# Ledger of designs, part 9: VHH binders against q09150

Target 1, 302 residues: q09150
Amino acid sequence: MRKEYLVSHIEENAHQADIYSLNVVAGNLWSASGDSKIKKWSIGDAEHSLVEEIDTPHKLGVHHLATSLDENVVVSCGFGQDVYVWNPETNEFRDLGNNAQHPSECWSSCISPDGQTIAFTSVDGRIAVWDNPSDCKISELDTKGKFGLCIDYSPNGRFIVSGHQTGQLFLISTETGRLFHVLSGHTSPVRSVAFSPGSTLLAAAGDSKMITIYDVLSGDQVGQLRGHAAWIFAVAFNPVGDLLLSADVEGKIKIWDIDTMECISTQSETDGAIWAVAWYKNGFIVAGADKSIRWYRAAATE

## First folded at step 1 (VHH)

Design x06 (framework vhh_7xy4_2)
Fold by ESMFold2-Fast, scan of step 1:
Structure x06 (fold): chain B 302 residues (1-302), chain A 123 residues (1-123)
Amino acid sequence: as target 1 above (302 residues)
Amino acid sequence: QLQLVESGGGLVQPGGSLRLSCAASGFTFSSYAMAWVRQPHGKGLEYIATITSSGGSTYYSDSVKGRFTISRDNAKNTLYLQMNSLKPEDTAMYYCATGRFTYLGGSYEFDYKGQGTQVTVSS
C-alpha cells in the first residue's frame, strides 16, 4: 500500500534556533530548541496553536525532550550535557540526582511508560536509570567509554535500548537492570532508536544512512531499509506499528512499510536538516534546522 | 558573555607537532564538554575531538585518531589539542567549541566557537 502525504501546515518561526526534539502526547506537541526554550502546542485538525512557552535553565540550548504519557513529567537534555526534570504544573526545574554536576555529562533521556523511572545516556558511556519519585539511581550500565547518543524505553516497559557513537546498541532488561543483547550491524554513530508499539521490533539509524530493524527478544536483524543519502537523525514507528518514519540531514523524509521493508513515500519540502519527527492522529510532524514545524497529512491512498 | 580564545597555531613541516590552547571565560568551564573542530579553506567544518566536562573520556574522528590528543585543565579554564605526525591534510583553521557543535553538525550552531587559530602544514 502506497500513501501520499501533503504539507497541511507550516509554523514558521516556531523557535529562534534549530528545533531538535518533538514529542506528541495527550493531544499536544512539545518542541525543544537551541534557543533554550520548550514550547507546547495544541494539536487541532487544521490549526495548531501555541499553548505555552517555557524558558529553561539550559544555557546552551535544548537538544532532547522526553515527556511522560500523562504530561506530568518532562525531562530535558541540553548541549551543556545538563539534564533537568520539569513539572509542567509548577514550572519548576529540578536537577536529576540533586546536583547539576552529577548528570553534567548526560546526553539523551527517556521516561518509562508508567512515568516512574527516567533513563539517560552519558558522554562517558554510562546508562543510568533513576527512580523519579525518590530521585535515586536504581541501576547503571557502564559501556566502558562509548558515548551514548540516543535512548528509548519499550512501550511494555521491559526494555531500554541505547545507541552509541561506535555503532553499538545496548538492549537492557528493566526487570534485572542487566544487559540483554548487544546489537550489531552499524559501525558508525547511531543517532536515533525507536521501539515498535508492540515492543517486538526495534529500529536504529544514523550516519550509516541505513535503518536496521531488529527483533527485540532474539536480537536478530530482521530487515534493512535503504534509500537515504544523508545522516538519519530521527526514526519513529506509527501507533499501529506498520509504518516507520525517517528523516535525514538533507531534508529527505521517508515512510517505510515494515512488512515489505519498502519505501512507500518520500518528501523533500526543505533543504535544511531535519532533527526530529513525530506521528500524530492525522499524519506526521517534522522539525529541524529551518526553525519551522511542518505538519503532514495523508492526501491520497493507492 | 561566553568567550573562547584559541592560540598555538602556525606553520609546521609534515611530520611535525603543534599544541593548541583554548582559554575559556564567561561560563563554568568545568561543567561543559569541549571540542575541537577545523575548517580547511573553502570547505565545511570537520569534527576533530571531544572531551567530557571532567576530562575522563575523549573521542576522536578517524582522520586524527592516534595522532591527536585532546586534554583540559579545569583549574586554568583551558582546553588543549596536542597534534603529532602532522600531514598537509591537517591544514585548516582550528576552533575551540562546545560539544553541541561536533555531533550535530552545521556552522550556524557554532555561535559558541572561538575566533580560531590557523594551522598550516607544508614543507
Scores: ipSAE 0.006, ipTM 0.234, lowest interface PAE 9.2, mean pLDDT 84

Design x07 (framework vhh_7xy4_2)
Fold by ESMFold2-Fast, scan of step 1:
Structure x07 (fold): chain B 302 residues (1-302), chain A 122 residues (1-122)
Amino acid sequence: as target 1 above (302 residues)
Amino acid sequence: QLQLVESGGGLVQPGGSLRLSCAASGFTFSNYAMAWVRQPHGKGLEYIATISSGGGRTYYSDSVKGRFTISRDNAKNTLYLQMNSLKPEDTAMYYCAKGEFLYRSTGYFDYKGQGTQVTVSS
């Protein structure tokens, strides 16, 4: 069967400012916005109803959100380089920026698949790994001033990758706590990175308007996906790992077949920047500068 | 090209007032939230105030609440900070920043402008 994706629901004015981050976990979508709010939306009903609205301590807005698979840990990063770790059941916010050992000016984060560790990037180029239960720093890589824009954990938990303003990517082994590969191929900012579900491939994209696919173990570049005409801020592998979703600042959404390295679909329903994308069981979700959350559903053909 | 130009700083005695301005160009000013941030000599960046794209919502740091007022004129592409009851601890370089500035920029101080110095001393 071929996959075609059509808009199934649009939540207009989902936030009062740009939506920068989307996370799908269990039966819920989480969204984070420049309005300093985090909202939780239902996956299960056709109207995708608002479940919860959370007021955050971020004064300049929330541009990144990481949520553990069990929804017990959420990490929010704000434009003020402030970072909070919190339990959604209590909404008790712990400010990691007040720890003398934590790198200042944190930018992006990810949570390990088991929920035990959190990895952070910073504006000053540090990549810190933090033990969540004990609130203690486990390890740190200092890139010597290279702004870290994005970060991801491999699904098998063995690797962390960070993407930087310089175009470099740092692949870190969690087993050793040390640098495994420095990946090149970009000479402009890398805005988004994603591991494949099998943890064998890595996608990186940003201001080069190109997506580079790497083999994780070898560090070799195995493919390049060209076709976007604007900066790419979001890439995501589907749960099967056969498709990659990408979106740019001109509102173009592309779906790529990873085996053929070909673009199989292009959507263009808005002129506004798309900052965030996420896959869910029935399709994918996008959000960005137009303040809406747009839901797309897969339609099967014979 | 996106540009922010701050002005209105200077030397003022404790208890005095200053009005800072930020002239924006190279982007659609009315579409974006804006912020004032400051950096005292030898210290990190400190958030002061933010204002929504339409001007209807404002947020302030506790250190300036009740003394400073952020405002904007979308017809003139200008952001303002009215600073009253100034204290020596308000001494800093003041920068205006687009609310999404750091997400969309490639560096910490990219797209924030040159700043305007405020010195509060007798």
Scores: ipSAE 0.013, ipTM 0.303, lowest interface PAE 7.5, mean pLDDT 84

Design x08 (framework vhh_7xy4_2)
Fold by ESMFold2-Fast, scan of step 1:
Structure x08 (fold): chain B 302 residues (1-302), chain A 122 residues (1-122)
Amino acid sequence: as target 1 above (302 residues)
Amino acid sequence: QLQLVESGGGLVQPGGSLRLSCAASGFTFSNYAMAWVRQPHGKGLEYIATISSGGGRTYYSDSVKGRFTISRDNAKNTLYLQMNSLKPEDTAMYYCAADLSWYRGFDSMDYKGQGTQVTVSS
């Protein structure tokens, strides 16, 4: 089945620099930018209004944002390899890099489905899992120097997957804190990973310009999605899990049917790089190098 | 003023070697991780190598691993890239970067220098 998507809203100059990260949680969109600001936007508003602008302590910009499902915990990672955890109600930032026991050269993060633990990648290849309430390290995997670029928690909370500069993926069991599978299929940097909502599949994409779909329990490759001609920085499963959204550094956006492994939609509304994508109830949202946030809606109703 | 000045590029034959240098000024060089990135003509930016602020950790793109070596001299505020076994596909403009926003592959950044052209003839 082919679907058509149309641009429904463009927020021009949403930030003063590239927008690197987007999270849709509850009725809100969160955006993080090289301008060192994090902004919260209303999804239900007719104007998609700015709800809050947050000045962060990041000195060189914010390139990654993770938000718990209840919005009580937010983790930001900056280009200075600094990482902060805070409650959005208070905006009091806790610097995890301020203590030698905490990750100091962090790159990416994710929050467990229950909001209790945070997982981090680092430039030196360590993957650390932290208990947020007690502020203590639960487990750590050392990949022996492989720069960790992206990370995700499975929705069932049983697994963490990290994607690395070498092209390797490390699938970690949260129950044991140990390596479950080393996934291969990429020999160039993996920039984005995503678990399916059912926690049975994961998608990985990056500089290889292809998307590989893996079966989580077996570690087997079950599909490859080819069609992008540029580096892919963002992939995301829709909430149903039947579609995958991907976007590349030339501004191409693709929707894939996971059952058929076929591209069902391609959009090219910008020539600038797209760094971030997110699904919402009516469609999807993209952001990147042009400093704008673009909302897309499905043209077909059901 | 913040400055990065790349040098050492040129025309070389396949299998040859070059050493690139990046002279940094106007900021505390020893506090920043540094990177080399390249841009082939008509293509986007490609990550090559990163070195930690103290020089104890290095990371390489698979396309250059085993052939290129990144190093730094914090006393001289200088970053180096030793390139061995050069291939025609290594032909690109090479940039050094102090701001890790380069890592996202966009075409401009505040701390990127003017670059140095490397051309590998076949």
Scores: ipSAE 0.015, ipTM 0.239, lowest interface PAE 7.5, mean pLDDT 84

Design x09 (framework vhh_7xy4_2)
Fold by ESMFold2-Fast, scan of step 1:
Structure x09 (fold): chain B 302 residues (1-302), chain A 122 residues (1-122)
Amino acid sequence: as target 1 above (302 residues)
Amino acid sequence: QLQLVESGGGLVQPGGSLRLSCAASGFTFSNYAMAWVRQPHGKGLEYIATISSGGGRTYYSDSVKGRFTISRDNAKNTLYLQMNSLKPEDTAMYYCAKYSPRLFESYGFDYKGQGTQVTVSS
């Protein structure tokens, strides 16, 4: 039985521009914005306070953040296609974009579960994997696709998935560095991808307004979640893996039961675009065009 | 409410010049990078140029680099596009847009402007 979700906290004007990325690492929330700042927030039962404000070298704003599980590695990607890697304890920013080999126009990134590698998409569809902290390129795959919009590592570290402008999805084996599956089902831009915590399922969503669920090992489509009326920019599995969170550019937030493939909750407190979502414990956090960060908690049903 | 109002389009001969303007209101203009995009009749949106919030960095598509110049006046909440050496292939509706990751590929949910038509006759 599932509970209704209610807003528990709103941080208004959390940034001075749209908030494009949210990452939850145990005890902390990281937010990245078009205002070129990255902010760290404490998350807990009573307070959701600002811990740290980081002025980044990104001049056009930050649209993507990846954080390692130990918070020792952060990768930020900016609208200028600039990429920085840094350790938050040292605050030293490495400009990886100036050191990257051809092709150099990186868009999105993810960090391996062990923190030892960083994977990047590019505007020409290539996927590059780099060693951290040596900044040596380990592998590069030419997907022959166009713009790579999103990328994720499986929690078990065995796979990387990329979503592209054409609707194609490329699943890559990290063991071999080779293409494992080309996933079908979308013919329009894929904006967000997410692996389930067990690394057995993959969700993909974007301009089709539909969420497709794939079995990772077979590459088979196992479900479709329909109900959004606008472009979906964010999807995320909860830590248990039984729920999926999605949000669209009209401000609709949906929670899906993965076993039944049913929408079990819809939130619509805002009409602004939601660019980013993240789960935390038994609740979730969203942010987007209204510059606010909203925390939701599970509540008893009547 | 966010509003973007484009102006300055018209009919011009190949090799000619036009200057487009975009008046922005309803948001803090100086906080956002801005872009020009275009849509030829019956085709998709094409990215043209982007300018940073402070005006210090500019980026251009290869099709217009060296011919077009993007600029802004934050005191007047106005974005400009100076178009030189115009070609028939530049014929399109031109839109002013708030820069986002979608502008490389996306069709227009953020576009609130009416656009301004540029026609380069043969």
Scores: ipSAE 0.006, ipTM 0.262, lowest interface PAE 9.7, mean pLDDT 83

Design x10 (framework vhh_7xy4_2)
Fold by ESMFold2-Fast, scan of step 1:
Structure x10 (fold): chain B 302 residues (1-302), chain A 123 residues (1-123)
Amino acid sequence: as target 1 above (302 residues)
Amino acid sequence: QLQLVESGGGLVQPGGSLRLSCAASGFTFSNYAMAWVRQPHGKGLEYIATISSGGGRTYYSDSVKGRFTISRDNAKNTLYLQMNSLKPEDTAMYYCARTGSFYELQRYGMDYKGQGTQVTVSS
């Protein structure tokens, strides 16, 4: 079924540079930008008011942000391959890059659903899992030199998936720290991965301009979503898990029905790249090269 | 298209000074934080200094703090690096970078930073 979405609010100049990351958690939107700031915005009202602005120690900008469900742990990754972990109530930033036992040359991160572990990709393709309370490395997987571009935890906490510059995807069991599947289907960089809310499916997208849907337990491809004409940097399942949101570097936004594998909506309000997307209770949010945050709501039913 | 053109490098004796310039075009310069980074021969990129979009905040690596000064002229779309008390360890190719320019390099697989300007500190 074709579904219509309308722009409900635009926050012009939300940051001073490109916005690279968006997270929706606990009634708030978090945004991270090349201006080296992280901002927190209200989900609850139509004005989507700025709640907090954080100056980070990142000197070349922040391109990735992971926030725990309780908002007590935030992990930021910068273009300098620097990584910081902090509690937003104190704004005490821990630099993890300066010790031999800490992750180094990090690119992307994700936080486990219980908030206790953090997984990191690296420029040389290593995947490290870190115990946040004890500040100790739990496990590390060497992908033999393949740049790790994206990473996600399954909502049930049992799996981690990483996407790499070569197009390879590594599905890791968190219980054993070992490879569960090596997923095939991409031969170009994978820029974004996302688990479904039920942890049964995952989506992968990037420079191939297509989205591949995998069954987590079997590792089989169960669908391919084609229609984007440019590199895809962001994919996200809605909270129900029946829809996938995707956005490309030419500013096209698409919504897909996962049961039919069909595009049910296309939006095109920007000419610039969209780097980040997120779902919220009333619709979805996008941000990117135009420095704005755009809020979309579903059109009313008859 | 984004373009950054570095200039002002050269050969200088230890203790000498150089002023680097970076001419920016193809984007709204006043909206972006800018950085200087360097690459010594056979080594990786090293962060040097960052300046906020309006010029009100600056940050330096410990290796250059107190010796180098980053500045910008938003009316001229130009970034500067004043280098004083130069040391042999400062010998490198110097590049200016827009916040996120490494992301564009990663994204396109092309060098969207400038060609750089060579600084050699030797007797």
Scores: ipSAE 0.011, ipTM 0.326, lowest interface PAE 9.5, mean pLDDT 83

Design x11 (framework vhh_7xy4_2)
Fold by ESMFold2-Fast, scan of step 1:
Structure x11 (fold): chain B 302 residues (1-302), chain A 123 residues (1-123)
Amino acid sequence: as target 1 above (302 residues)
Amino acid sequence: QLQLVESGGGLVQPGGSLRLSCAASGFTFSNYAMAWVRQPHGKGLEYIATISSGGGRTYYSDSVKGRFTISRDNAKNTLYLQMNSLKPEDTAMYYCAKPEYQRLLEGYWFDSKGQGTQVTVSS
């Protein structure tokens, strides 16, 4: 069945530049932008109001944001390859790796489900895991995959996956700190990865314009989702794990049924690239080059 | 169609001053943080300075802090770099920059390096 999604709210000029990252956690929406600001928004019906505006120390804007499930830890990565870790209650920013090991070559990050570790990609393909709050490097893997564009922790905390410029995906065991699988299927940059909420599936997408679904334990490809005509920068599983959301640089948004591997909804955005997506309740949120945040709700199901 | 056109470079003696300008068009200039970066001949790109969209926040590399001042005029869609106490090691092609997410794999995180404006500091 084709599902219909309707725009429920548009926050125009939510930022003064492109919005690159969205996180929904602990009842809040976080957005990060090329304007070097991070904003926290109310999740709910009452005009989706701005809760907090944070001026970051990032010099060239913020392109990636990771937020712990309890909101006690936020990690931001900037275009200057600068990375900061902070507690949003204090807004005290720590420049991670100050004198011991400088993580300024870092591109993307994710926080473990328990908030105790932070994993980073680097522009040269290394994956580093750091202890929080001690800021000590626990482990490092040189993938040889070149630029590490995206990274995610499995919800059960057992795996990290990274996506690279080469199209390779590296699945790492968190228990051992060692490579578990090298996942094949892409020969062009992987821009976005996401674990399913059950930690059993993994989605990867990017410049191939195709989404590949992998089984985590076997490393096998279990599906391919075709239909986008442009580079895909964002994918996300819904909280139930039966749907995947994807968005491309031409502004097209697609919802996929993971059981059937079929596209069940397409929204056409005419005003530029979508860089970030997130699920919320029975709907979703998108943001990108037009500087707005759009909330969508399902019309066909509660 | 984004365009950034740098100007104001030239030959100066050590200790001299120059003011660089960048004329922006094809996007809403006042909505973006902007940067100056430089590239010495045969070397990699080096970050110099950044300014927030409204001009209230500025950041500098340690090599130029206290000598260079970044500023902007949003009414004129123009970015400036005032360079004082110039040193021979400041010799480089200077570019103004806007973040360009799609092109980061080409070895930069900024939108345009245009043709730049050459600054040469020599006696």
Scores: ipSAE 0.015, ipTM 0.416, lowest interface PAE 6.5, mean pLDDT 84

Design x12 (framework vhh_7xy4_2)
Fold by ESMFold2-Fast, scan of step 1:
Structure x12 (fold): chain B 302 residues (1-302), chain A 124 residues (1-124)
Amino acid sequence: as target 1 above (302 residues)
Amino acid sequence: QLQLVESGGGLVQPGGSLRLSCAASGFTFSNYAMAWVRQPHGKGLEYIATISSGGGRTYYSDSVKGRFTISRDNAKNTLYLQMNSLKPEDTAMYYCATSYGWRPLYSSSDFDYKGQGTQVTVSS
């Protein structure tokens, strides 16, 4: 069934610079920005009130944020190549750049479903898995200089996927620490990857303006979603796994039905680039270059 | 300190050619994709071209495909843009940018990690 989504709330000037990352965990939205702040917002109230505001040590802005399901681990990656792991309860920051074994040129991160490991991409193409909180390296894959732009853990914890500047995707088995598949289909930078909630499918998108859907176990392409006219920086499966959300740098937002591989909704409430998207219980959230957080709700009852 | 220094701009007649250079320092140049972007007077930033960290892949905006060639020399930490068949519409300040500081140019945000630029003027 075609669902309509409507803007339910706009937080104008949510940050003082572009908003690059959004995470929804439990009752909260986390945002990270080029203004070097991380902010926590309530999902439960209609005004989506600011709960917490954190000045980070990042001097050049925060472009990526990963948050554990229990909110006890937050990993921030900055444009200054600095990486911090912090506990919001204690407000203590660990600077991983001071660890001689940690890559100095990290770009993106994700946290395992159990919160016990953190995986990192680097600008030199290394994909490292790190124990939390001991900060000991567990495993590393060297892609031989291929800049890693995005990374995700499968919900079942068995796989990590990284998307690279060359268009290559590396699917890694977490049990062995070894490469499982090299996924084909992109020859342009992959900016965003997402596993389905069932860990059976994987979506990848970026500068090709196309979304490719892969079967995780076989590594085969099972679908391609076409319709965006600009670079895609964000894709996300909904919690049920029947829909995919995508957003591009011209402000177009699309919802796709994964069973039919058809676009069922297109929104365009902003002309600015959208860098980040997230699903929540009532709909979805987007943020980007206009410095606002836009909340969308489904117009139909589930 | 991350620094990008563009050069090679100037005045050229329509149909002419220019080669732009960008000297990079303060980071591991070979680890970053590089981009050329331009800003015409009174307009926003326009994406022109990107090149992969190893030089194996290039991407161009539709407005410059077949006319411009992006290249790099990782041993010299230098990025190049060869511009052929120049048009008056190519008149702009040209900037190089690193992939970690660059965002697509319809962003309202400035490129914090671009250099001071080099002016290209195409007129007869």
Scores: ipSAE 0.014, ipTM 0.218, lowest interface PAE 8.0, mean pLDDT 84

## First folded at step 4 (VHH)

Design m01 (framework vhh_gocatamig_d2)
Fold by ESMFold2-Fast, scan of step 4:
Structure m01 (fold): chain B 302 residues (1-302), chain A 121 residues (1-121)
Amino acid sequence: as target 1 above (302 residues)
Amino acid sequence: EVQLVESGGGLVQPGGSLTLSCAASGFTFSSNALAWYRQAPGKKRELVAGITSGGSTVYMDSVKGRFTISRDNAKNSVYLQMNSLRAEDTAVYYCAAYSYLRESPYSYDYWGQGTLVTVSS
């Protein structure tokens, strides 16, 4: 059955520049922007209020953030390849670029489910896993120059997947710190990857305009979702794992049923690109080039 | 083709002023961060000034109060106004743009060809 989603709230001018990254954790929404600010918003019923505005040390804008499930660790990546780790309670920023073992030009990151390790992609193709409490590198995969655009930890903590400019996907075992699978199916940049909540599936999307679903343990492709007419920059499984959310650079938003592999909803927001999406309890949130944050809730089915 | 084209460099006496301009083409300008870097012979390239897509600015300590970066999204241009120039400001100046949506599969950042600024008596 098709589901309908309706805009429930629009926060216009949420930032002064493009919003590149969204994270929903612990009842809060985090947003990161080209204006060099990170903002924290309540995931409330009616008001969706700004909780905190953080002036970051990023000089040229923030294009990526990752937040631990307990919100004690936040990682931000900025233009000019700077990367910081901090505790939101103190807002003390640690510059990882000062550590010689850290990759020099990081692009994207993710935090392990237990909050103890951080994985990074880099422009030179290195994928580093960092032990945050001891501030040291515990493993690295060198893809030999393949720019890493996106990265995610499986919810069970057993795997990391990275997506690359070449279209290659590297699935890494956290137990061994080694490559588990190289996933096939894309020959153009992979912009977004996401694990299912059960850690059994992963989704990858980007400039191919299609979404490929993989079985994690086998590395086999189990489905393809076609319908976007523009580059896809964001995909996310809902908390149940039965739906996938995707958004493209023309502002189109699609919801897919993972069992049937069909599109069950399409929304057209603006002419502007959507860079980031996130699920919350009763719907989803999108943000992008129009500088707004848009909240959607499931409508009554007909 | 993505291009950044710098202009406005030249020879100036100490205490003089120059305005550098950088015109951008082939990518979405208004959402990009923009920066001016410089490189003197035998030294590594350093960030002189930066401007976010929202208009916030940053400067290296030695140029604060003397240099001003600005952007004009309608003209796809970024400017560096340089006042009270010193011999130590002599360098090739480079414009850089940082794009989230890379229009080229082979570049994550875009650089201009550079423009020479010589401060000498």
Scores: ipSAE 0.522, ipTM 0.765, lowest interface PAE 1.8, mean pLDDT 87

Design m02 (framework vhh_gocatamig_d2)
Fold by ESMFold2-Fast, scan of step 4:
Structure m02 (fold): chain B 302 residues (1-302), chain A 121 residues (1-121)
Amino acid sequence: as target 1 above (302 residues)
Amino acid sequence: EVQLVESGGGLVQPGGSLTLSCAASGSTFSINALAWYRQAPGKKRELVAGITSGGSTVYMDSVKGRFTISRDNAKNSVYLQMNSLRAEDTAVYYCAAYSYLRESPYSYDYWGQGTLVTVSS
């Protein structure tokens, strides 16, 4: 396969502040920004057009976004103590920060593949799983004060993984609601985690500048990807599961072959931090501190 | 680490004006929002005004129309222009930064040391 990606489109000034979160789902790209807006962009149209601009209740910016696969549930985490859940069709917002059983300061979230549950990290180290239709807490893991920076659901829905400021990773069974593994290998903040599409592997990366690949069921480290010279804030498996995308705070983008554990592509067309990445049918999308959304296509499709 | 330095506090007569300044230094590239809080004796610290790097603002109800927050992104600085000052505006004013590179489990990423504003009766 060709080890080349080319910029196909740049949406300059896509937001008025840093873009912190990107989600590709149901043929759309969702972006969340420090400008307190969430935007929906069409994927697959020639002009990559803006579909919708959402003014959020967040006053100090939105740094995290999770969207269900059917786009009926969106969760946003903002700077400060605010976390909201809403249906984009109705724009009915629920402030979960006012619920006494919900973690007060949520940092990151993810939505189950079936859209029924939401998992949250918090600054105080609690990981809560919430039933969205009933607005009730299902389970909670207390990590004893370990700030949770990132979280993901496995595609098969059986596991949740969280990454923490201490470098610890907590793998939780959704069937039992209990801790399955504590994964080791990092001694500095874990900024991003991702499950493979087959739910058999997970990737973790952050301030160590290294990506660790784990086997989900055994909890064993099966590989390490080295080459970034700066903190990694985003990792994502492609839909096939044979490639991993990573991006760092110096604007370096790397593509890794998971079978060989080798870097097969490096892009450096941005000088600012890249906070978010996402795959789409023909390539990948990045966004960050330069306020733009950049679309890349595999050279083989040109 | 980020450091915040407030200035511009002092004694002023009722109806007077003051401009508070807050300069951020250190690792400032991840700062999304800057805000002013105040705390009067025996009261909880409360948000007075906030501004994102994109220019969106928020104000507490009692200062709307009297206070204006502004930001200079090139200087990583935030300003609070306070007009028509009242005795009840007397408080220690604190600058706060909201950073994506949050390192603290506390509610706010970074706080300045505070600056006293006294509105004479």
Scores: ipSAE 0.649, ipTM 0.805, lowest interface PAE 1.2, mean pLDDT 87

